VH-VL binders against Large ribosomal subunit protein uL10m (mRpL10). Designs and how they scored, part 88

Target 1, 224 residues: Large ribosomal subunit protein uL10m (mRpL10), of Drosophila melanogaster (Fruit fly) (q9vpl3)
Amino acid sequence: RGKINIQRPKAPHYERARVVAVTQPKYPELPKAKSCFKTRAERTQQQQENPYNEIIAREVRNWLDHSRLVAFFHLSSITADDIFRVRVQLHKQNLHLKSYGSKIIEQAVKNTRYEAIVPLFHSNHCIVFSPDPEKTAALLRIVRRVPQMVLLGGIVEETMLSRNQLVAYAQMPGLHAVQAQLVQTLSQAPGHLIQQLQAHQNSFVQVLDVHAKNQMNEETPKST

## First folded at step 5 (VH-VL)

Design x94 (framework fv_anetumab)
Fold by OpenDDE, second read of step 6:
Structure x94 (fold): chain C 224 residues (1-224), chain A 120 residues (1-120), chain B 111 residues (1-111)
Amino acid sequence: as target 1 above (224 residues)
Amino acid sequence: QVELVQSGAEVKKPGESLKISCKGSGYSFTEYWIGWVRQAPGKGLEWMGIIDPSDSDTRYSPSFQGQVTISADKSISTAYLQWSSLKASDTAMYYCARTLYDSSFPLDYWGQGTLVTVSS
Amino acid sequence: DIALTQPASVSGSPGQSITISCTGTSSDVGGYNYVSWYQQHPGKAPKLMIYDVSKRPSGVSNRFSGSKSGNTASLTISGLQAEDEADYYCSSYTSSSTWVVFGGGTKLTVL
């Protein structure tokens, strides 16, 4: 009697196979055991439903809406005390350093023009807010002394800027200074032109007068 | 020796203007910030605001923003607190104090205080 | 509202050690090492006793010490003396527009 191969049983006769196939209880597919592990998406969604997160998200939106300067920083191995020290320095310049969770940021900027900033918040980060874009230079000066704060980018006057663009912006003369210079230059231009034009005319008249006087002197015969 | 000397007690009527002073001596006046603190009778200390005399950078507590003006004259090492129109509720002791550090704001030296009484 | 909470009153006998607590409502108040303590006797200006949580200015008795745990700062007065009877105020730098905030004060009575 041949060894019954329990691992690969011979296919039953076609009639038996048919009966077995028809009589096999169709067990309802066991509900795919919803992995007790809430998908990252479900966890994120549940976290989004936290009323507290909504409040904080609203706060973040408020800061974004009222800030003309926003700078994003990565934090590398910085202590809470060091952060606070920097915060004090920034505060002296009316710069406000805040830190929020990535999920809160995502919620805050969802369906807004600022949604593009979400990728910047994958690690430890902080945000500096200011109502005054002229404080960009001051901000960079302060954070330059803090190697643990790495500038990632920012928003100035509702425009997203790269790190390099922010640095360039900080080096530009203030808008008011530039405007003042422009006005000064524009105001001086016509005056200078008029002066130059008049100077040539006056010079010409003077030369003509000298010539006329010389001719009159030559026509006076030396009465010997 | 470091000293802050404040102006004398004031008795005023509602609606009157007032300017009180705090003169620093014994240190470089422009190297330290001057804070103002209010204390109503029988009440606690209340932060009003602070000024950097070197550039007159001034920061107010929200409760006092627009209610008072803090200023300084570095040429005579004097800080000022002023009201345009006093109220009865302004009755209090007012202290000026020097900040110890620019990165934190412990008040290491205090004036003797100026009592302001506003009554009809 | 950013606030520092202190007990209204504490009491002790001469020679005892007492502690006054100051609790901040947020990490920005009392959560960092920028807490100061002031002593005020009746009719006198406040005096700085402790700064930066635990630092003592020159001229202040070593009986006064400061510490912090979490969001609560503490002022400890050892060897209590009659002269220590006063109001004590904690303060802290805050990241808000206020810059500095004071606690409500604690009246210390020496029995």
Scores: ipSAE 0.043, ipTM 0.605, lowest interface PAE 3.3, mean pLDDT 84
Fold by ESMFold2-Fast, scan of step 5:
Structure x94 (fold): chain C 224 residues (1-224), chain A 120 residues (1-120), chain B 111 residues (1-111)
Amino acid sequence: as target 1 above (224 residues)
Amino acid sequence: QVELVQSGAEVKKPGESLKISCKGSGYSFTEYWIGWVRQAPGKGLEWMGIIDPSDSDTRYSPSFQGQVTISADKSISTAYLQWSSLKASDTAMYYCARTLYDSSFPLDYWGQGTLVTVSS
Amino acid sequence: DIALTQPASVSGSPGQSITISCTGTSSDVGGYNYVSWYQQHPGKAPKLMIYDVSKRPSGVSNRFSGSKSGNTASLTISGLQAEDEADYYCSSYTSSSTWVVFGGGTKLTVL
């Protein structure tokens, strides 16, 4: 047993010690992503009458304004410990994983250029922010090992990108200029993210069709 | 089945170079980090470092930074641990092991170990 | 300063339960739920027995269990068997630059 004389603390002291242990951050420098673990109904209910919504909304807007890379993810069932592991890996690359309720996001982006992102927050979600757009490849490499996080799309250098466009931006070293120019042209059109993604996809398909037609010696397999 | 197979025992003299290997099989090699752990004769386990074979991103323990080089060749599913100039104090068993995360989470499968003996 | 504290040796008889402690600080064992335990038989590679304080990998006997209280993690082996005689090492994530810290190891003798 040893020579340690441990006396159990009184209920008040035990409760205080447990609260301190539970509230102590596992990684003190990283913001906590509590709403990542909640259902849509739980998040909506929690935020309904919150008097601090404006303060949190300003935090969200600050992240959007100071981040040149923003990536949106659907989040499937994941333990708090597993998401903390992901957060630690992301933080080493100056990538910041955050979650906010849908009403907070809506309040933060209302009447801004970011208003189109609101539809992405109808289900469980997380957002990754970074001031460094060169970290897009590192981000995708990290989340490739996290099947619970599914990339929905993002914003790079103020330009809204679909999932496939963001993947191409990170992984296609030779064609970035053409793709970025196309996406930037379409970003001039106002609208919701879904509407912008439809416009981007339609224009991208048209550009690919023109390029394919210029390659008269090639038969391209048609995929529906 | 997942397995990590390490190269055979080495007997070297101080000042010689050495490169030992760890070959993964039965899983997607680039989806896991490979860590290296040292165990001196009769001593405990010491963390050396870790590598992501997909891009060769490498993290070293402060005690081993600059003393060894960790590398990987994903085309043959093999990680390496290398010394430019061996010292007698490098005499140890060296293990490779895989892990899903660079932040040093469980080493779930281990190689059999490579014994390195450095003596004159 | 960087190694976790384990007793050098523990002993037990077949059928008994024994506990091996692993003591760190609030920057490793106390601060995080990322404690792993490894079993090493003489001349063999280590085997993962417990991860995330209390979780068992597939194929590890339910006689092995893990727990944590404050800055101390514990490995408990119930129904002790001769095959359990081995060295046991704890490991933890740490917020320091080293990422991982190992305990000094505990020799379990089954008499």
Scores: ipSAE 0.007, ipTM 0.478, lowest interface PAE 10.0, mean pLDDT 75

Design x95 (from x54 with heavy chain Q99S L100Y S103D P105G L106M Y108V; framework fv_anetumab)
Fold by ESMFold2-Fast, scan of step 5:
Structure x95 (fold): chain C 224 residues (1-224), chain A 119 residues (1-119), chain B 111 residues (1-111)
Amino acid sequence: as target 1 above (224 residues)
Amino acid sequence: QVELVQSGAEVKKPGESLKISCKGSGYSFTEYWIGWVRQAPGKGLEWMGIIDPSDSDTRYSPSFQGQVTISADKSISTAYLQWSSLKASDTAMYYCARSYDYDFGMDVWGQGTLVTVSS
Amino acid sequence: DIALTQPASVSGSPGQSITISCTGTSSDVGGYNYVSWYQQHPGKAPKLMIYDVSKRPSGVSNRFSGSKSGNTASLTISGLQAEDEADYYCSSYTSSSTWVVFGGGTKLTVL
């Protein structure tokens, strides 16, 4: 640094940082999505954190068990500032954006009803958790403004839903949403769901456009 | 039927306070933003601001920031526009309108509330 | 509030086509595909005719169409009818102020 005298941090800052480091409990930090794009080095490092994987996996399993809404997203390159802005908007609606390595996800869902989701996480991803499934509509409104996040599908009340089913759920009254969930549980072959989630992700914008059009059509006045 | 019903016309003197209402029916009130649009006599439409009734997140046009308050009560599906002290220049028709997202078109409009401020 | 630029008046005869322009900047019309058009008859509330530049709500005649080129959005009305006589307003999302801005309005006269 050629401007060391001007750019040097103040002594009180170093003292504060040292005190915080000494007094803070030594727990592994949960991975956070300040940016959902992870470099190859970051993905490799995350896979090499084997000693803490079981603890982090248990935390992921706890999120899955206590969240009645889980949404899965594919991520394009996004800046730390942009994802932070999204996280703040989501938090206002009790929606929690998290990012975990594929190995940790696999360990968390292994031997559970959610094991079929593992293939969704082979590319860049993030997950949104909420204890409140009624927040699905709010989630979709927020994500509409984030083209880097593409909805792949989700889990509502422990039932896996495709992107189209999750969008439909957001538009339904509570009772009909439960019916949509029941239809999903009667569907066959979890492998078809993964295929469907990957094949239809590109149509999410089209679904929202049709939804907006249909809502305006329903409200069109009947000319007297 | 999806509709927005606004409160009746108001005649006020400068300096008085006023709160007008916009009640939604026939849809999930918290799933849509409610915007307020002003139209002065013989003039065009002016966007005032918008509110998300689910969390009262409110955005104002710079021209109206600090001049009016937009609020909502989701328990009765009603949005409000309020002045602490009216001016003669506030004389206008005020519309509320529903929008799926703040930058979407406003697809359902109230009938309007005429506010007249004169001595 | 800052208004998008529209012609004050436009006129046409029944059966003709007319176009109303709406000009902004790269911070609104030019930067985003969130342009809407509203029709207002005297003494009535506005009615949404076009949203997202070119999409029609149900119940809106296919005689109404929207487009955009650069910083200018256009509303085209084909096969003009007497009931089309009204004021037309464009609106757009804006990044340079609070979220939404209206055009100044265009009075359409059907001759």
Scores: ipSAE 0.000, ipTM 0.430, lowest interface PAE 15.4, mean pLDDT 75

Design x96 (from x54 with heavy chain L100I Y102F S103E F104Y L106F; framework fv_anetumab)
Fold by ESMFold2-Fast, scan of step 5:
Structure x96 (fold): chain C 224 residues (1-224), chain A 119 residues (1-119), chain B 111 residues (1-111)
Amino acid sequence: as target 1 above (224 residues)
Amino acid sequence: QVELVQSGAEVKKPGESLKISCKGSGYSFTEYWIGWVRQAPGKGLEWMGIIDPSDSDTRYSPSFQGQVTISADKSISTAYLQWSSLKASDTAMYYCARQIDFEYPFDYWGQGTLVTVSS
Amino acid sequence: DIALTQPASVSGSPGQSITISCTGTSSDVGGYNYVSWYQQHPGKAPKLMIYDVSKRPSGVSNRFSGSKSGNTASLTISGLQAEDEADYYCSSYTSSSTWVVFGGGTKLTVL
């Protein structure tokens, strides 16, 4: 399943790292013409106004709109080889690891239903996208061996979930209807959530109860 | 403590069916793939296949595709390796081992199950 | 399915260093940095000694080291001790349909 998605794992990263090392600031004899006579503030504003940012922002919006699973991570210092290894493993599970600048993320989600994620990206970060929400367990299994990636939260079926809610979603049985209903239940306000679990008999509670009883077909309350 | 415990040694005749087990404990069973590795008497290690217990996604070595079936029951943290019809050439030690994903090593191994097929 | 190439046997004396090679192709050892080494004592299950070409798990002696050049990975054991006498297997991720391929194994004799 995943093997056809593996492409040139090490050579591009090795060459990339070497090129970056050669172009480090120790070679100041290669000045950039466009930055001549510009202040630091002006250069910062020019970066913010870069038209390239809108192109990438559109890419981010497309990923958000077309992925049924989005997971947000804080990313600590990690080598290019290590992050590439993680990217390859995720790709085998149809999980796509992407990294974008915080200004690009802000531009992408401003005035959208996803605007609440902006504070998550004030530090180093990365995002994992997938069209398949059933891969949440596989995602968490893979990143558990990557201490540099810390789960912050995610979006499942267009619903914002906290870290703990996403972990709970991953631990659910492989019933698609039950998982979708759980996502809605977990994402609701505390008062409404308590009411649904205790006072209101929603389809989610009834489906879970029926599923549990199907295992034994024994002690069941005979009721409406 | 992480542990993989395999079922006991088996002595079978050619043509018989067999199912051996590998039970994981001391860790979240669904967080790791379980791989099966064969070692014929006096020979080296051969990878047979691997299963993700969380969704029963299975990958087989081409040499073993159609020769064996790998399955798992996550409710009891147990993986299985099964033959519909054994041959004398199936005589070997069979190991299960856990792996976080295909690129990662097998970090913990079961003690092995010796399968002897003779008439 | 075709095993990675290892020498059938290697020998050394206590205190010496020995190296075991593991040769594959560009679709396994040469293509990826996902080479592992396993130690197997007679009658026992294999034990992970090296992964990702050169990394050691907790509890593995720093006398064991790994490296790779082109299509060949190497396991080096320095300060050879009697308890190092065992079979050693290399393993690599592969882009072929096998996903995992093992070497033929090397019997290390401590003289």
Scores: ipSAE 0.000, ipTM 0.434, lowest interface PAE 13.1, mean pLDDT 76

Design x97 (framework fv_anetumab)
Fold by OpenDDE, second read of step 6:
Structure x97 (fold): chain C 224 residues (1-224), chain A 120 residues (1-120), chain B 111 residues (1-111)
Amino acid sequence: as target 1 above (224 residues)
Amino acid sequence: QVELVQSGAEVKKPGESLKISCKGSGYSFTEYWIGWVRQAPGKGLEWMGIIDPSDSDTRYSPSFQGQVTISADKSISTAYLQWSSLKASDTAMYYCARGLYDYSYPFDYWGQGTLVTVSS
Amino acid sequence: DIALTQPASVSGSPGQSITISCTGTSSDVGGYNYVSWYQQHPGKAPKLMIYDVSKRPSGVSNRFSGSKSGNTASLTISGLQAEDEADYYCSSYTSSSTWVVFGGGTKLTVL
């Protein structure tokens, strides 16, 4: 029984070859997984089409739209416990600390007025939201004690502010205090003007009185 | 040096009003919350509430809500605890304390205490 | 009700090590590392001894140490001295109520 040459099998009989050729299962060409040829852009777009990401992006948009104070922070090596501590402190002030992925943020702010914030999210970041811009000072006070949180900037009353501008804003007196000061200043202005106007008149009258008195003293004959 | 100095002991009758004070020194008064703690004779410590002197944000324990008023005057670095109408059950030592971090926790510095005695 | 439970009293001899426990009734109290310990001598204001479970303020003796396991925090005093005789209170920040809770206190007697 001749050694079956496994390396060069004898061609089958013509009839068998024909049958084998006809019965060879045509395996559908495995669709070249379109996934291998997807451009980075297409992959990114497919990742964006995750319904879950859309939901989160919507949430982020909602926070941005309803917040009058938004602050962006870089997070250095911070522990979960530290984050929690800060979160608790912030929450007590109605400040809401959130963390989102950069892609989610991009999706959330795409084609919005907030698109300019995207460059801030290249590393570990968190966002603090508040409906009350007056809480800026409280926010800064809390985070000053957390060296792991670095203020990058923020949005106050729909205006994007740098770190320095946020600090300056926090140092400003509250609206009511400013209004009160303004009212005080305005109320004092007329008084000062009146005083200045009257001061000249009063001075003039005094000078006239002195003159009149001097004239009366000169007319009194020294009775010998 | 950080110091909290409280007002002196008070002897009052039921129905009288009372305001006691806590003056902070040696630190930026507006940068730290101030808490009030009650200690009835022979009893434990009870948290009453806290105040942020910077904006007068005040939080109360449910047990003390509406029973007392906590306030602060940042211009003179002083916090206050006030009763509109004292009860015999208000007899206690009252401490003010500074919060180490924020919102008066933990309490790193304490006043010397103010003894309030309410007796008919 | 959020409560911290302490033993009413503990005792030890000079030079010994004693431990005071503080157990939270809720995971909200025991689940976080916001436990503090205060020492109070008769007629004196409380003094912060331990914060954040195990941290010591400046000026506090290294004989005082804190730990936590589960919902139970512990204050350990090593090398017990007569001056350590005092009341000890545990405290915790409560996340649910955003307030501070004190334990019932433990009287430490140095025998």
Scores: ipSAE 0.022, ipTM 0.552, lowest interface PAE 4.3, mean pLDDT 83
Fold by ESMFold2-Fast, scan of step 5:
Structure x97 (fold): chain C 224 residues (1-224), chain A 120 residues (1-120), chain B 111 residues (1-111)
Amino acid sequence: as target 1 above (224 residues)
Amino acid sequence: QVELVQSGAEVKKPGESLKISCKGSGYSFTEYWIGWVRQAPGKGLEWMGIIDPSDSDTRYSPSFQGQVTISADKSISTAYLQWSSLKASDTAMYYCARGLYDYSYPFDYWGQGTLVTVSS
Amino acid sequence: DIALTQPASVSGSPGQSITISCTGTSSDVGGYNYVSWYQQHPGKAPKLMIYDVSKRPSGVSNRFSGSKSGNTASLTISGLQAEDEADYYCSSYTSSSTWVVFGGGTKLTVL
């Protein structure tokens, strides 16, 4: 072997070796279409065989702690090429697009001031992080060209804002004092804010449903 | 393939002006930042500044603010670093690099470097 | 402006692991997850080895890994090879007016 630490190491404790093996990442191979038919035991086993979730949850907590701008989006079907182009545009502006499962987000925000956001993530979603709240305007310009991403709301300077409040923040004329005052004013309705964020998500789903029905009616003209 | 090609070595006298170039190819030039990093002989890396070629937005290190000008011409995928009046202390290797995003600017591709020598 | 603190030199033998530290303050390394590591061979341009503390670009060997604890970021190189002999620089975002700060550099010698 030739390494000094290997030649004279303390013997590894059996329990420690077992813990290391259990905590190694394991990726499920189950087809998405059949996952809903899992038994309770299969779901429990699947959760136990993904110990990497706590490590990813810590990454999410770190993003939340170091980001002064966090924006939440509903994400509909999008191609890998399209999302890659969006990531490149966002990265250029120090905007970091991330997607995490709802259980990981729940683990990340449990017992923190952000626990109230968990209900937003029970459907398809993604999050954009940035250390710079001045990038809110750039973020909204980029996502306006991405119909698959619909803004639900966000957090600016540790204050939760609805979709309309984030749009208003982005439209500020660039006066720091005025922006700080807006954030302070908007923070005076915290209970109603979560309901507004969920309402925007529900409104988006309803808009998609109406649009889909209208498209079906237009694309399938009746025989005359 | 992504490539950044810099202009050739320069030998100048104090007080002269200079403009060096960095041409990007193999990617969408306006989608990435272009940064400039200086390395004096036998010394470490110093961040000078960065430019967004899409709108020519620039950010400078305070040590280089007012000492140099960074510019870009997106029509020819080229960024520039220029001095109005060179000093002997400007003698260094100058690198351009492609930045992924602002605040830290991870530089994933680098030019080969332009050696600038300023002596009387 | 003060640079990030790196040891001037580190050394190791082929096949061993070494770690290079990069120490800053709560306004740079300690405050943010925007730490990058660059490898520079003599007379060549730097090469990005790690970004965002622990992420590797395509084409960088998995022998290179990054981590951070408090105000100190670390680059670990496992299975040392002769080709790893180079200067290594860390860099970080800073909330001060400088935007980016580089470390002083570490010369790695493979004995």
Scores: ipSAE 0.006, ipTM 0.436, lowest interface PAE 14.4, mean pLDDT 75

Design x98 (from x54 with heavy chain Q99H L100F S103T F104W P105G; framework fv_anetumab)
Fold by ESMFold2-Fast, scan of step 5:
Structure x98 (fold): chain C 224 residues (1-224), chain A 119 residues (1-119), chain B 111 residues (1-111)
Amino acid sequence: as target 1 above (224 residues)
Amino acid sequence: QVELVQSGAEVKKPGESLKISCKGSGYSFTEYWIGWVRQAPGKGLEWMGIIDPSDSDTRYSPSFQGQVTISADKSISTAYLQWSSLKASDTAMYYCARHFDYTWGLDYWGQGTLVTVSS
Amino acid sequence: DIALTQPASVSGSPGQSITISCTGTSSDVGGYNYVSWYQQHPGKAPKLMIYDVSKRPSGVSNRFSGSKSGNTASLTISGLQAEDEADYYCSSYTSSSTWVVFGGGTKLTVL
């Protein structure tokens, strides 16, 4: 039994975003360019924002504003059943796994101090949110079982941390004030941290490539 | 200060059941996974499986799936390895070990439990 | 043929350096940076010497170092001492159902 209570509110404005999302198409196809010609009638083509993207971007901002723990992952190929099991395990610990398109993330973090994270999301990714930073240890324990999710780094108490810094934070014995001080001490210059997170992503792409080749090699001997 | 203490040596006959234990102390038992490793006499290490004591979620090596049961009782910080019916081929040293710092490394090991299944 | 490949034995003299190899596939050693090394003295439980390819736990001598190239991880022991004589095992995370795979083990003899 892997049922979860998805109705339980996680952030102050999440419930409102959820209600609005329910009234909109949940799986809309993004429209291509609407016009291939212009007619003469004193009409001007207008660039319009997709209202659905704006709603989801607002949801992302609400998660960021009300989460004291945000973890960024590279996500390789994983079955729907496996990701659902991971989502259930995380939900039991008040950890919320979300996937958003890179354009939505860019819109959500535009004009915020987190705008620098946008390059992390150029490939497959997912994000885990929690209002409780002491759940970092539980998060890392669960994700150990999911090699398709590779930790790139995160934000704890509004401070950006690398993978190794998150591991160090997770080792603290649960004294929140002490953990907050550790986060401040471990913080890095934004340029250095982003470069380090990008390096982890590049390293993981190599791991994925190697793994894909292994799967091909394993299948070839069986078929031969 | 962190230590894993295993139950004493066992001598059994084929077909008998057995349950051996591994007690953790000096750390938060539910925050680390416990693995079981087998070592046949004069042979190398072989990974059997793992348990997350926080939710009793288990994973087994295919060689041991259905042959053993791994369980844990978090109220007494103890993990267990159990056989419903022992075979002579189960004769080995059995280690429990803690998975280190959210890695796949095993940082603290029990002293081992020697299981001898005589014929 | 699922286990990681290690040489059965290696030997060296006091003060020398030796290297023990651990060869797998791209689904384990080559694919992930989760390689560990263990030291086991006769009649004793194994001791973790290296984790995450090259990291040392606190209390492990800096004479022990780890590295990886492609599908092969290596443990190097510099300044060999008599107490280094033991069996050494590598292990790796694997993407298969087993999650952890060990090498066959290497007997180190200090001459």
Scores: ipSAE 0.008, ipTM 0.511, lowest interface PAE 8.5, mean pLDDT 77

